# VHH binders against Probable sulfurtransferase: the designs that were tried, part 9

Target 1, 337 residues: Probable sulfurtransferase, of Methanocaldococcus jannaschii (q57909)
Amino acid sequence: MVEINLRELKKYANPFFLTIRKDKILVNNKRMARLSRTKMDKIEEEFGIPVIYSKTYEYVSTKVGRFINKHKIIAPRDIVIVGLSGGKDSLLLLHLLEVYRRKYGIKLIAVTVDVNIGGIRPWKEDTEGVKLIKHHCEMLNVPHIILKNDLDVVELSEILTKHSKGMEFSPCFSCSVIKRHLLGKLAKEIAENENIPYEKVKLAYGHNLDDNSDTILANIFKGERLKFMRPLTRFKYNEVDYQSFKIPLEECIIIRPMLPILERDIIKALEECGIEYYKDKDMCPYSRDRGDSVRRRCHEILEKLEEEIPNIREMVVSSALKTVEYYSKNPYGEDNL

## First folded at step 19 (VHH; from v5 with L29I)

Design w1
Fold by ESMFold2, fold request of step 20:
Structure w1 (fold): chain B 337 residues (1-337), chain A 121 residues (1-121)
Amino acid sequence: as target 1 above (337 residues)
Amino acid sequence: EVQLVESGGGLVKPGGSLRLSCAASGITIDYYTAAWFRQAPGKEREFVSAITLTDRTYYADSVKGRFTISRDNAKNSLYLQMNSLRAEDTAVYYCAANPIYRKSWEQYQYWGQGTLVTVSS
């Protein structure tokens, strides 16, 4: 494989709007990259790899770019950690953020957490899923770390369930605790070793519009407080008590650049660009059998509604956000809804 | 395939200077923490110096003030300028890269083959 020389590439296009892989180049914005059919042909001839134009990839890349700018999600010279499971969301996210190495001078680090789930380790280094992750990181020239944890998240959640007032904790809860612990600890260590402010090290998650809208609707149906995902969230230090020990959750900044993106557009973009991905439900036994039928039903409800109301998921999220904004300004006031 | 290739080793008199180079291919060196380690005969591989993602530099106490690590992104290369060399600096010097800073050689992902530095009269 031939390394792409940016100086040579700049003769034909603006690399601020190209996702660069060793095996192909993806066009994030054809106009802004200053590409033409002739220039694409010349790049392919000189570098010996295809230049892939996908209207869907361009659409999602542009929408994510506007979202990042609107919410100041990424700042120049940030260090961004991307959690990779090999699934569609995290892989698209990694590709979309690759251009920000050039645009904003960020550093990207991909991290896979090798979790013990009842003795099963779906992200063990020698699995086909991790081989796929390593391949994509190699093609994108992104450093990759595997963080291993031996604590069995099934046993951990059983401890929480046993010592709760009738609350039942699925293994997925403790899996998320372990991931936040390891990623948060890594982010803190990087900030300290790089001698930069903690807010300059960000954990990037691939949560999408389906995830956010599903969460809102599920909270409504469960009678719970409306919890929704924000583009950028500062999590304060916390601890989870497992009785004989506590698992610290370091203060960290989580970013979600793909929140405005529909799941179907994520899939379509990856497929049009020829980017192979793993379906998470096939790797983790608990992702297929969630035990949360309300959330699964909400996903199905919104899928059906989308057929007739294409913007329904956006409207669900928009309504929640507008409502929170309105009532935070008018807690005892005139109702102007 | 990732490849780190050291050069610039050799024989030098005490008090002399030497500049080691490490050419990287298969990775972009400034996307990684890059480091130098060394191994003297009969000893464990030890940390010498590192330059991090934000160009912060680290040095082992034994080399502070005498060695300078640097990076040239245009050449995708790492350097170690070694001044005021002493007999105890005699070792095989290794170039290494890792996504993040570590002092332990066991935690580095990529390694060169090494270049011998001999400091003697």
Scores: ipSAE 0.810, ipTM 0.923, lowest interface PAE 0.8, mean pLDDT 89
Fold by ESMFold2, fold request of step 20:
Structure w1 (fold): chain B 337 residues (1-337), chain A 121 residues (1-121)
Amino acid sequence: as target 1 above (337 residues)
Amino acid sequence: EVQLVESGGGLVKPGGSLRLSCAASGITIDYYTAAWFRQAPGKEREFVSAITLTDRTYYADSVKGRFTISRDNAKNSLYLQMNSLRAEDTAVYYCAANPIYRKSWEQYQYWGQGTLVTVSS
């Protein structure tokens, strides 16, 4: 019906601090948008859609914005590919990045990967999950692509396990390989067809503070190196050998703008803004909530500790980062002895 | 509801010029790769020109140097300036949009209804 005219909207508010959908407007920062209750009412009257102010959405938007700026996660005129599964993380990420079309002139492309998981295709185009994804992309006016791969990730991981040195590979490993292959291939194709450096095409992931802290704790319990999720990661070309064929992983840039955000705040922001999302457990038979794993156990431990120590996840990540910084600047172990 | 509406077709003599327009609604044309395709009677739809997310332009070999694609993001519109027209340019011209550049018409998500261009004496 009625589409939002940015020129008319600018009469009431700074759109650099509004997430704009066809069915509603979300407030990223009320003060910076120069909004008042009166102006919100006028926007609702003129455009015929609600203006939703959520304190949690504002908190998350502001924190992500500062994080992007601090780490130079995105640059003007970047092309950003957002992987959408219909889950909470990727949907919030898409909403938080929408404003950067205006702030930085970026181009957004939403991508859903239709993966074969033991014959089950949770992201097949006509599923309820994909219908939900398409609805959100339409409301946000974001182009959407579905990339299909027919290789069964359960079978692929069985091949790796059979020919390993006693290592077990879950279907989730090969699922990540397929997703990286398809998204990386798309990013390279875009960079070539647009004649821009590969660094200007970025894959945006919705990894959050829970994910990062869980990973760190899991590595500690396994006695392994502390692997961090970084705000921006440059991956070099690689490939995964499945014996009779290889799956290439093109060089790419992965960004993680939501790393400082707690999972519970993601959920609360979406619910306060009336943004429907799909729960991974109901779609994927190999989700992290199936079976017994070190990472799942670490997640449960940290959730329990949060009841007594609200910032425990931040402290886990901060301690790991400070330790790396300290030893990288003092590699020789000098003391004042 | 997404609509692409072409205009500017008609009859022109060989060597003449036409300017085709495509008005977009329901999408922001600047967020997509926008393209022109054409279909002559009894033939398959073929690529003519595209303008990409970063304004890079592509042209079929048969039209290079004669056709110019452009868009006006303020008017949410795509254009095709057609000069030095030849009889073989006679076709229905279609406006199309897709998230990324593709050569094949089957891979484009949105289409206009077409506008007829006839080049004859």
Scores: ipSAE 0.799, ipTM 0.918, lowest interface PAE 0.8, mean pLDDT 89

